# VH-VL binders against o27280, part 296

Target 1, 266 residues: o27280
Amino acid sequence: MDSMNVPEVLEIKRIVEESESVKTFIFSWDFRREVRPGQFVMVWDFRDEKPMSVSLIDPVRSEIGISIRRVGEFTDRVHGLSEGDLLGIRGPYGRGFELMGRDILLVGGGIGMAPLAALADEATARGMRVDALVAARTADELLFLDRLEAAGVNISTCTDDGSCGFKGFAHERLLTLEENHDMAAVCGPEPMMFQVMRILDERDVPAQLSLERYMKCAVGICGQCCLDDTGFRVCAEGPVFWSQELSRVREFGRYRRDPAGRRVPW

## First folded at step 11 (VH-VL)

Design Y2 (framework fv_acasunlimab)
Fold by ESMFold2-Fast, scan of step 11:
Structure Y2 (fold): chain C 266 residues (1-266), chain A 118 residues (1-118), chain B 108 residues (1-108)
Amino acid sequence: as target 1 above (266 residues)
Amino acid sequence: EVQLLEPGGGLVQPGGSLRLSCEASGFTFSRYWMSWVRQAPGKGLEWVSYISTGGKSTFYADSVRGRFTISRDSSKNTLFLQMSSLRAEDTAVYYCAKWYIGRAFDIWGQGTLVTVSS
Amino acid sequence: SYVLTQPPSVSVAPGQTARITCGGNNIGSESVHWYQQKPGQAPVLVVYEDSERPSGLPERFSGSNSGNTATLTISRVEAGDEADYYCQVYDDSSDHYVFGGGTKLTVL
């Protein structure tokens, strides 16, 4: 019996240091349990459980990778682990990205490049042309550039401080890039995704966006992942949404919710 | 009113050509992938072709590749299917259909009958 | 080529539940859509993304998808539900839309 509701205890096979604050943890995986780019898993350190996007899907080596940014007590503990140590993994959960057409634009901000790196691998394996706009605050926070280059991805970068590539925000850089893509996939801070979505909508480019802020409900529908006016639930119907779906949601890009469910402006 | 209208159709001899058109209204046609789906008399649905929003990428079923050409004029809200080298087995009702979430079809034309001889 | 298999016909009595299956290799990993078609009419989308219903469709229509079988379920069947039903997926390996052969639902 294979149950997504019970953590499977897996050995950390390899750890890749992506930056000072990001590590990718690699595990052996039985691909009879399918994993698609855009899906997430619950990572359990035997004290707490947190949702993490899958950043590497490698059926040839029978491996998956999970990229984790150090942002608090849980992630600090996980970053302290070594190859050979154990973690519990539940899932995968959520809707994955869907590919159509012959070319795709990826727009990623910070750790949002993690699920897009897995998507880039899948898209290139299908023979699609992949253009990636990789955005971060500074050059040392740009992620997966070597991996994307090795996959044959056409890379553009931008940093807020101008330390690498275009000086400015992702949406400002996007305005200077080629307009004619069959589709796009976007993942990063919600204000960035909102601005990027507006530009892609104007260009008639269908886009999928990954909302990772409400992934606490890993099993069933608990209500905490509900978007404002549509009733969409990130853990059940997301985290990946089409831009047409998100354009109907008043909440997206305008406000978020605190732990009590109250609106908090961006 | 959201509609896909398919004027045209008719009787054509084997080896002949015919162009189908599909006129969209009530939605922003330029933002959607569009398809043609056909149905032979008394038979099931068969996908024929689809085209990207910008019109640069086109895809065809094996049975029509090299003989049919899908195109669009988004400024006129119109989808086309140019059919050449028509065969008796191309006899069918042809529907234009609009892309929907998950790669479904939510809006369909009324269907246009194409008969290749009897 | 990817193939979807449907039973050619299913019969139910009014008020009962009809179940129409769509078989495909590992179809549970696909997004399955269902269409209703009445004689002389264009198809109508009744279920999309395995289990979602379009706005305005009765709650009697529902879907599921797991393993090698997707299922369209029609509860409290009415005479007006008599129609042909088609399942549909998109085959990523070929970039082709694929339809099942269709199931004729007869309300006896």
Scores: ipSAE 0.667, ipTM 0.835, lowest interface PAE 1.6, mean pLDDT 87

Design Y20 (framework fv_acasunlimab)
Fold by ESMFold2-Fast, scan of step 11:
Structure Y20 (fold): chain C 266 residues (1-266), chain A 118 residues (1-118), chain B 108 residues (1-108)
Amino acid sequence: as target 1 above (266 residues)
Amino acid sequence: EVQLLEPGGGLVQPGGSLRLSCEASGFTFSRYWMSWVRQAPGKGLEWVSAISTGGKTTFYADSVRGRFTISRDSSKNTLFLQMSSLRAEDTAVYYCAKWYIGRAFDIWGQGTLVTVSS
Amino acid sequence: SYVLTQPPSVSVAPGQTARITCGGNNIGSESVHWYQQKPGQAPVLVVYEDSERPSGLPERFSGSNSGNTATLTISRVEAGDEADYYCQVYDDSSDHYVFGGGTKLTVL
């Protein structure tokens, strides 16, 4: 059997409490299995398995981190674990982010900041200028601000309720920010990502978006996977897509502006 | 029709200058990074330079850095390569090329021959 | 400087399978793209992101990439496939596009 498809049982080395509902679980990692920002792993608690984005990649300490929000039975059980407890990890899976140019805009909503925090570390290590727009419902749900600041990232915040930074949604805040970036990476609730993508498209900023729902598809467990007329297998290539690719995906699975319109193959 | 059109190149003496242009049509030029790729007679492809969508970020191959300048005018859908201090080894067919997913090139110009000799 | 190594030539009979390799240090972690170039013509993208095929290209073209070697495979070769083939990656450390030296495919 392929070792990447068999869970490795790892000890929880350290747990960081990011917020009331989010924890980062840190494991020792053998970097002969390369991990890149935007990739995910399958986390197994010996009962259920769920995909989780990698939020920390540290080859110097030989560690990876996985940030998990408490939203259901599986995540509630995992949040009940302590340092020294065991979890099964398999992967990494999926396509990672690509970096282009000398500056990058990160737009993250809630737990979507997790894969973007790992990307910020890579971008700053390469000498890129990083601007991050961190969005959440409330100030208490803004994630990774201290880590981003320590990395030298230029941070803007917004909250729906106005409890920190700009009062409003990510796309509204983005309209007030500098327009000139070489590329962008976006991760968060899909409605947020859609609005942000539209603005970035208007500004001619190439963007990569991470779609949580495609994580299971990348490991071949998505029953909704299909081939188009050209044989292209959309759901196997996630979770990170360029905005150009998303146009193709949305036209096959959803109607864009005209809901009555038919899909048009590329 | 999606295309990149390059007007003819020229014969230039060593130490001379020449500006190449590449006009885009059939796609939204301002949305894409653009590159120049050259090919010396009987040789392989060699990347020369790349420019960001907004034109503020540029990259150059070591062999041309300080001598060539890439620029773009999105209002005219045109990519430029200003070549100066030309050398015999710069003799090549020069192609403009459009960025594609994965940092590939999907659309190429027809190529412009530049000959540097006395 | 990152270097991609291709064999200078490959010969194949019509109807057979041609395999063109592209060697690079840890190239399996890169996205590899392949171009076909016929004499006097601009290159044409035939495979991108290791194994994806552009719309309109024959199904006979496919690709793979693992470890230190990427491979372009052309099945049921036709006379019209005779061309030079180039692999290409982007070197993140230098922000440079890198091409292989090219492989001349001869169909005899």
Scores: ipSAE 0.517, ipTM 0.790, lowest interface PAE 2.6, mean pLDDT 86

Design Y21 (framework fv_acasunlimab)
Fold by ESMFold2-Fast, scan of step 11:
Structure Y21 (fold): chain C 266 residues (1-266), chain A 118 residues (1-118), chain B 108 residues (1-108)
Amino acid sequence: as target 1 above (266 residues)
Amino acid sequence: EVQLLEPGGGLVQPGGSLRLSCEASGFTFSRYWMSWVRQAPGKGLEWVSAISTGGKETFYADSVRGRFTISRDSSKNTLFLQMSSLRAEDTAVYYCAKWYIGRAFDIWGQGTLVTVSS
Amino acid sequence: SYVLTQPPSVSVAPGQTARITCGGNNIGSESVHWYQQKPGQAPVLVVYEDSERPSGLPERFSGSNSGNTATLTISRVEAGDEADYYCQVYDDSSDHYVFGGGTKLTVL
C-alpha cells in the first residue's frame, strides 16, 4: 500500500459553478503525485467516499479541479460546502487517456465532458488540433463551452431538444461531420458512447472511451466490474478503454447491471 | 447525385476468377465502410464482405473466406471484390452497399449478375 | 452465428395494417434495420435503428423492437407497398451482418 491509499485532507481553494447542477472544486496540488487526464480521485466528505474524474490539471498554478454533478445525498452535501472547507482526496487512480497524432475529436455527454476538458487542455498545450462535439439534453446542461472556446477548441454542440446547436443525439450529429481525426476520446452516457464508438470504428478512427460506472472498481471494489464475454475486469484496466477492447464486449452499450447483477436494457 | 454503379459481372466456369467493381459518386467515399451483399436467384439477401474506411480491416462471411478479397481505392472512389475458386453456389446478383447508422445500408448499387456454370 | 426468423409471407387488404415480424434471441438489445425490395430492383432502406425513418419515406412505415421480436408496421397499405421485406442486424460476436430470410407482402 502506498500514499495514494490514504486520503489527504485538502482545503477547497475555489469553487466554479458550471451549471445549476455542476460545480468544479479546485485544490492546491503537489505534482510530485502526477495526474493525467482520464484519471479519477476518491473524494471523502468524512462520511462517504465517491470517485470523481479530474477536470482541471494545472501544474503552472499547482491546482487540480474536480467537477461534481448533484445527483444524490453525497453530492448534495459536497455542493453545500464553501471555499475554505475541507475534503479528503486520495489518488489518482485508473488509466488515463493516451494522446497520438495531430488531430483529436472529443465527444462528451453531460458530466462526461469533465475528464475531456482536462484532456483538451493537454492536447492544445501539445499543439494538437482539437475538435469537440459537446452533447446534452438541453442547452443549460452543456458544460465547459467557454473554457473550450478560450483554449482554441473547435466546438460543435448537440442537444436532444434542439435548444442549442444540432437537434438530436451525438451520434446523429457526428454523421454530419466529414472531417477525419487521428484519434478520438469519448465520455458520457453509455448508450451515447456505444453509438459514437460504432461510427468511429466504422470510420477507422481509434477511440478511447471512459466508463464512469467502473471507477470504484479501480480502488478494489470488484463486485460489478466484470464484463460478460471477455471475463476481464474493468476495475483493473479502466476506466479508459480503447474501442478495440470494448468492441469484443456484448454488454457495453446494450445493457447494464442492477444491484442484484441482473441485465437491464439501456 | 449520390450513387453506386457496378459495371462488373458475367459468366465464369467453376474454379474460375472474376473481379467486381463499384464506382461511388456524390458522397465522400473515403469516410465510409463499404460492403458486398449478394442474392441468389429467387433467394434472400446474404452479406458477403465488408471493408473499413482505410482498408485496414476486412471481414468475410464464412462461405467466402479464403476465396474472396475485398479492397478499395479511395483515390478512384472504387470498391472491389476479387472472387476466386468460384462455385455454382456463388451464382447471385452482387450489390455494393454503403454503411449507415447502426450498421444499416442506406445506398445500394444496382446489382451485377455473376453466373458460375460450365 | 445469429439467426433472424421472418414469416415467409404476409397478406393484407388495401387500407389495412401489415405487421412483419423479425425474431431473434434478445433482438431487443440490437439495432434492427428494415429493407423493401421490389422485383428487379435493389433493396431500399425503410426503417433503421429500430424505429427511425429515412428522409422521404411516408409516415405509414414504422418499427418497434423489444424482447425477442422486432416488428415492421405498414399502416394504410397501398398496392405499391407490395414487395419483399428484410430485417437486418450486426452480430458483434462474429463481426457479421445478418439478414432475415425475407417476407413477401401481398396486397390483395
Scores: ipSAE 0.000, ipTM 0.417, lowest interface PAE 15.7, mean pLDDT 84

Design Y22 (framework fv_acasunlimab)
Fold by ESMFold2-Fast, scan of step 11:
Structure Y22 (fold): chain C 266 residues (1-266), chain A 118 residues (1-118), chain B 108 residues (1-108)
Amino acid sequence: as target 1 above (266 residues)
Amino acid sequence: EVQLLEPGGGLVQPGGSLRLSCEASGFTFSRYWMSWVRQAPGKGLEWVSAISTGGKSDFYADSVRGRFTISRDSSKNTLFLQMSSLRAEDTAVYYCAKWYIGRAFDIWGQGTLVTVSS
Amino acid sequence: SYVLTQPPSVSVAPGQTARITCGGNNIGSESVHWYQQKPGQAPVLVVYEDSERPSGLPERFSGSNSGNTATLTISRVEAGDEADYYCQVYDDSSDHYVFGGGTKLTVL
């Protein structure tokens, strides 16, 4: 339906403080506009519009949740809002995660756990066994642990500083975990995703990875959202990609581009 | 060259058993889920079974569940379908097929005819 | 149980555009794949992920998918396009691959 291209002004029904820097904003939602994990919405504060992944999909309560990390002026303003305040929402947009098999490994870094939390809910409701590797810089930045545990997810954690679980990076922790998943889903910083993807490829685990960096192009600037010189576009083909699509993209995990289009190593 | 080769097929009696095989070459077989898809004479395509890359998870169409067993030997690049308690309605050309992006099939075997009759 | 509905046949004149539909409940949220099958041959993937083409396939083949209908479009149809065409999705609630009943394209 094209009604998803029209912003709807919604009241903030509930706010959940996930961490010092992350909040989940919950809205009533009309599920005639179907939403799947891995899709995103445009959040409008009546000054700026930003893409945000859907982190909660609850058709029983008729609610969606959108998790937002405080990183700049827009997100600072949104974090200052209270229950009862209004935000504009349009969408959903993009390709969601595609499930396959009896068990799934989720590997999330920081705010990348947001779309994976919604996926965990869908996977468990479908009867899949869910193992989650939740990674962050510090224990205080690990997200959705209580929600994942309540859903019956088997959780492993790692922090860069060793303040919770394994001391080290997600890919280092992954090397110590069992290799028996039918599929995997990965979302987090691109360098983390690249390293995790290589390990999953070596283990013959088909994986999907969510690249959120170009989501704005999906709603505005057509043809400018490209991955490397291969011509893959997040706006038309993402934000979720199968690892076999990304393995052909020389740019993924190796470098990014600055505003001038210049290659900058990760 | 990427190829799936299916030797065999044949005539089997109702209630009998038959094992199909599919040999892969030209790609890394162990990386992909594999499926069997069949087609009865003059009819459409019907998915039969699928197996995960590690072989621990197997899936079946309702019509064959409990009678067919899919398996793989990645060291030999070979996919198998063990068919038991065969019925006349199992008569079909059987194709092995390789997983592709989005859960499509990009490479298909040439097909092997299985006829279940007296 | 998920069901894909295709018309049993479509006729088109050479040089015209053929459109083959695939109906399914909320199929626009699924990834739809299309196969061409000629008599006595194995199926050939012609469109995957709704609108992507495998390497080497002519640009005459295209796909779309929205709402309850996916469509395979073949422009400037040639006699060699005469074949059976099948749509396919994966039903993740049951872990089943689902094929449509097939459409026979006749070029007259």
Scores: ipSAE 0.802, ipTM 0.905, lowest interface PAE 0.9, mean pLDDT 88

Design Y23 (framework fv_acasunlimab)
Fold by ESMFold2-Fast, scan of step 11:
Structure Y23 (fold): chain C 266 residues (1-266), chain A 118 residues (1-118), chain B 108 residues (1-108)
Amino acid sequence: as target 1 above (266 residues)
Amino acid sequence: EVQLLEPGGGLVQPGGSLRLSCEASGFTFSRYWMSWVRQAPGKGLEWVSAISTGGKSIFYADSVRGRFTISRDSSKNTLFLQMSSLRAEDTAVYYCAKWYIGRAFDIWGQGTLVTVSS
Amino acid sequence: SYVLTQPPSVSVAPGQTARITCGGNNIGSESVHWYQQKPGQAPVLVVYEDSERPSGLPERFSGSNSGNTATLTISRVEAGDEADYYCQVYDDSSDHYVFGGGTKLTVL
């Protein structure tokens, strides 16, 4: 689209507090600019700009939602805003999730449930059976459970500390579930996604994974995404990748790179 | 060697039946959705049917629904297409094709000619 | 059902650039794949996910997809590029693969 690279100043219509550290900011959206689950927008607070996944897509109400976790100066400032305040939004960017088949497994960790919540809405609207494995460190950090339940999603939970559902990690919970889905979508911490991908590969379930670190690469900002076995293609395709693409990236789930290209463990 | 091998073609009368097979080698067959795509003489490509990795989800083009049955046997690395109630318009080269990223096809069989005539 | 429209033929001189279009309602929101087929042979994937090339394919093949039109571009065309070209998408509303009608590229 011609206007996709120009920030539009939008009013915060509504704020939903998802947890102590996560808020969803809802804006009116002109759906002549199409947006799909898995895509992101650049959020501009008139000082800094950061990529954020779209977590709500509601063409009936002409609204989009962007869920933001408080992790640093930019997100702290945005969390300090109120309904009626303004933010710059440009996009959407990146490749969205691609659906196929009659049922889908969603595996989300922490804020990674944000793009998967939007995908759950699309999948249920298309008549797919949706099962979601929602993982977090503690019960208070499990996101979107009420929204997923309202959408008709079958939910399993796990927490590292055992405060809700299965006690353990997402991949440990997945090993105890009988899975035969037509496809899966995964978003969360990269080590979690790597372990989940390996299990889905062993079970012959084609999966798509959303890697937040590659969002800037889709806009052409981050050169670090090119330091892998797939070369420049990783930067171009993100943030959503099929598991077949990621199985060739030795760095996936094992280490990342700093600006100097040095390996940094997860 | 990565390949999909389709045994030779067949001639069948209208209303008859024929089973096609496609044997995979050089990759892990069970990991991929598989499809049948056909091409009538001098015409374009037409998708016929697709089957999920575990075989539980199956889809058909409107033109063959109720007459054709797709199936797979992972122990034999083989994809099948059971064709029944065949019509002259089913005359075509039939290709098996392997799923690829974005729901493309990266590996194709060599094609099996099916002729439906009396 | 979803329909992809291709021109029946395109002619180009050796060394020039060929452009083959694939029209579809809001096709820019779909992933478009392109196949080359020579007489008596199976199709060969030449572009997938709008603009990605399979390993081993020449850089002369490229793709784009926006709005209602996807385009396969073949630069520095060679006689060996003469073939039928098909675009393809997956219609997720019906779980059907959809092919365009094909374009015959003639290199004169």
Scores: ipSAE 0.720, ipTM 0.865, lowest interface PAE 1.4, mean pLDDT 88

Design Y24 (framework fv_acasunlimab)
Fold by ESMFold2-Fast, scan of step 11:
Structure Y24 (fold): chain C 266 residues (1-266), chain A 118 residues (1-118), chain B 108 residues (1-108)
Amino acid sequence: as target 1 above (266 residues)
Amino acid sequence: EVQLLEPGGGLVQPGGSLRLSCEASGFTFKRYWMSWVRQAPGKGLEWVSAISTGGKSTFYADSVRGRFTISRDSSKNTLFLQMSSLRAEDTAVYYCAKWYIGRAFDIWGQGTLVTVSS
Amino acid sequence: SYVLTQPPSVSVAPGQTARITCGGNNIGSESVHWYQQKPGQAPVLVVYEDSERPSGLPERFSGSNSGNTATLTISRVEAGDEADYYCQVYDDSSDHYVFGGGTKLTVL
């Protein structure tokens, strides 16, 4: 895969400010190299390289978008860039979301709404009914509401602190929503995804979940990307997994691992 | 014991009707999409129909749409295919099949022969 | 409608490697599954999600998928591998499962 392994230096065409801490960087893209929702790219600022989920896929305008939350030194530098500046992009990598059926439930927490926004666009373009549960700690961290509304998505919101919509966690809000969907897709903090998966399993809804925490090695070189029990590596076999696979992983939703491989609670 | 058992094949005249059934055991039937796949004598596999876990969404190959109806009774762990307006071209071994990861099929019935002939 | 193309037959000597191809437009972006069918029997899943093996299947069975071609590879072929092999994808634009036409593997 020559073209996917070599970073291409691309000009930032447009920047959309999604919130105080999140920006979407938009690039022209040659769709002979197909990109699907749920896949990620390696973003290179000519100093460090990090994996980022694709949040916009627009073959009509020949554009992709990458949404980046400001959380550290790399993302601070990237947030300081302007339209016309350059970034290296390598990919896409990983298995994307797989659609089936007439309706889909999206459950996203924080920046996890980024890959789900791209999925919502694909699902609506294909004629699916899309219901989205958008969750965040506070109202200011709810992402893509205007974009989802413009796409015709049926939106429900919740915030931990009650600053917008339902006061509570995503799984608590989900219990109050209708139960009949042909499939679901979930992305967000792992404890949230675990609780949501349990409810979807009880409702007999096949679900896909995106695990972003192990994407830093991209091509499966790093041993720290290995999941417990099954031995799956997120960057090699994911980041998107069907719930049937994750239900057998003891690590999922309970703990993560530090650089020494020790268990750390969420 | 994980299996799909298919009683209900037979001989039927063109224009006639026949109902196939598929009884599941050894797994939680209600959690999975189910499909019917057929194979004409000496030919390849052809997907016929699929049904969602709740039974409200049904899907059909173009060749059978409007003539065949898929349904399920999760309380009895049973999948059905009601076939009407049967044609000679519908002659095939019919398999029920269980959804698997990636939209594959991991468990298949033994197949039941449906012959449409005068 | 999405179409999968397989060669009608492949012949291989015992102990050699058999390769069965499945062609489709941008099939590398799809999940490809492979089934083995012996005479008078139901199909058996041998590879799913391009390259994963179901529990209990020999490591001799492997798969790959890139560009416009997916491939089922059977290493150290045995007489018991003689069968018809089918590739399969799900066309999410139509909600249709699509099978290839099948390949008869002959072990001589």
Scores: ipSAE 0.798, ipTM 0.901, lowest interface PAE 0.9, mean pLDDT 88

Design Y25 (framework fv_acasunlimab)
Fold by ESMFold2-Fast, scan of step 11:
Structure Y25 (fold): chain C 266 residues (1-266), chain A 118 residues (1-118), chain B 108 residues (1-108)
Amino acid sequence: as target 1 above (266 residues)
Amino acid sequence: EVQLLEPGGGLVQPGGSLRLSCEASGFTFRRYWMSWVRQAPGKGLEWVSAISTGGKSTFYADSVRGRFTISRDSSKNTLFLQMSSLRAEDTAVYYCAKWYIGRAFDIWGQGTLVTVSS
Amino acid sequence: SYVLTQPPSVSVAPGQTARITCGGNNIGSESVHWYQQKPGQAPVLVVYEDSERPSGLPERFSGSNSGNTATLTISRVEAGDEADYYCQVYDDSSDHYVFGGGTKLTVL
């Protein structure tokens, strides 16, 4: 019996409204269960459970934060909760980001900035120079800018509609940034990550990418977090992969899977 | 064929200098961090130094910092280790090694013996 | 300054299972890699990222990593498995690669 597989009922200590559609729920956490950026937890509202990336890891305050975007029935219910209400948390699960070198580029799209915000905190605390490219559809959907700025991160932004920073997609903005980095970390929509990975490969920057795939269970029993060709399971071996691993996965950036396991083009 | 070749080793007096080289073939050398790992006679593996893909970042074990310099020439697929102020304790077989997933080493050179004695 | 501890030697009979441990503080949060080294030869990567095997390596080699101990397991041991085995991690706080002291596997 693994204690990490049993949900612990935790009180919502604080809620931060990151945007109109995103909230960060903060809980007291016992760091005898170590949590690393890039890992996820299962969030249980006493009816359904869903995987959520950890967006804040603070051992000094003994807190973790989980950022949740409102996209459906489960997340709508969770967004209706208040400070003092209870949620079940189990985990952490998955392989986290691995740091190396003196500087790092973060490329995040939408809610993909959540795990990267936790990574930015760790990287800056370690003494790394951090550059972040934060991408979203519109200016009001750019996430964690104040937190990144407070941490000393050098920020570049882009929006699809041009409402803030560069007008265009993350990979188009990346092409205008010529800084060399010892490593990179990328999280966001899979088509965006594929395009970014290609540019980083061309620039000889080793990169890690976090795949936020549809999941049926935390331990991968149902097979819904499986990648073709390699036999990788996102929840067992991911969600974080090195770009060298993903370059040979046929479906990366091309297909996703629906709840029935069928391939669906992006 | 994928390989790392390490010509040149030898006998050096204490306080002397020696340059090691490692030539890569069969893979795209410029894309990978590279390291030097050494092994003293009858002892275990000890990491010595690492260099980033662009060569701007270099890292050293405490035992060699200030005395050894790692460098690379990606146009020639070659990794170097310039050793100075050599000590008897630096006597070892020196391996060049290529970065792999998770920060492992998948390809190793054949090893070059460096003996530091009077 | 991160330290990996391995037993200096392990003995096993042919056909049995050998287990080689690698101890480290919170090593379960690290990626552990394992190398086989035969006399006069360069090391060979046998397990990476805790439990992955390089292409072409026998399924007899496997790995695990949790808490403060990582383990290399060699099932159905053969005489040709006799070698020194090293564990390795990357200490991201110092940008240092760290090796264990090595374990001599003797196949009796």
Scores: ipSAE 0.775, ipTM 0.892, lowest interface PAE 1.1, mean pLDDT 88

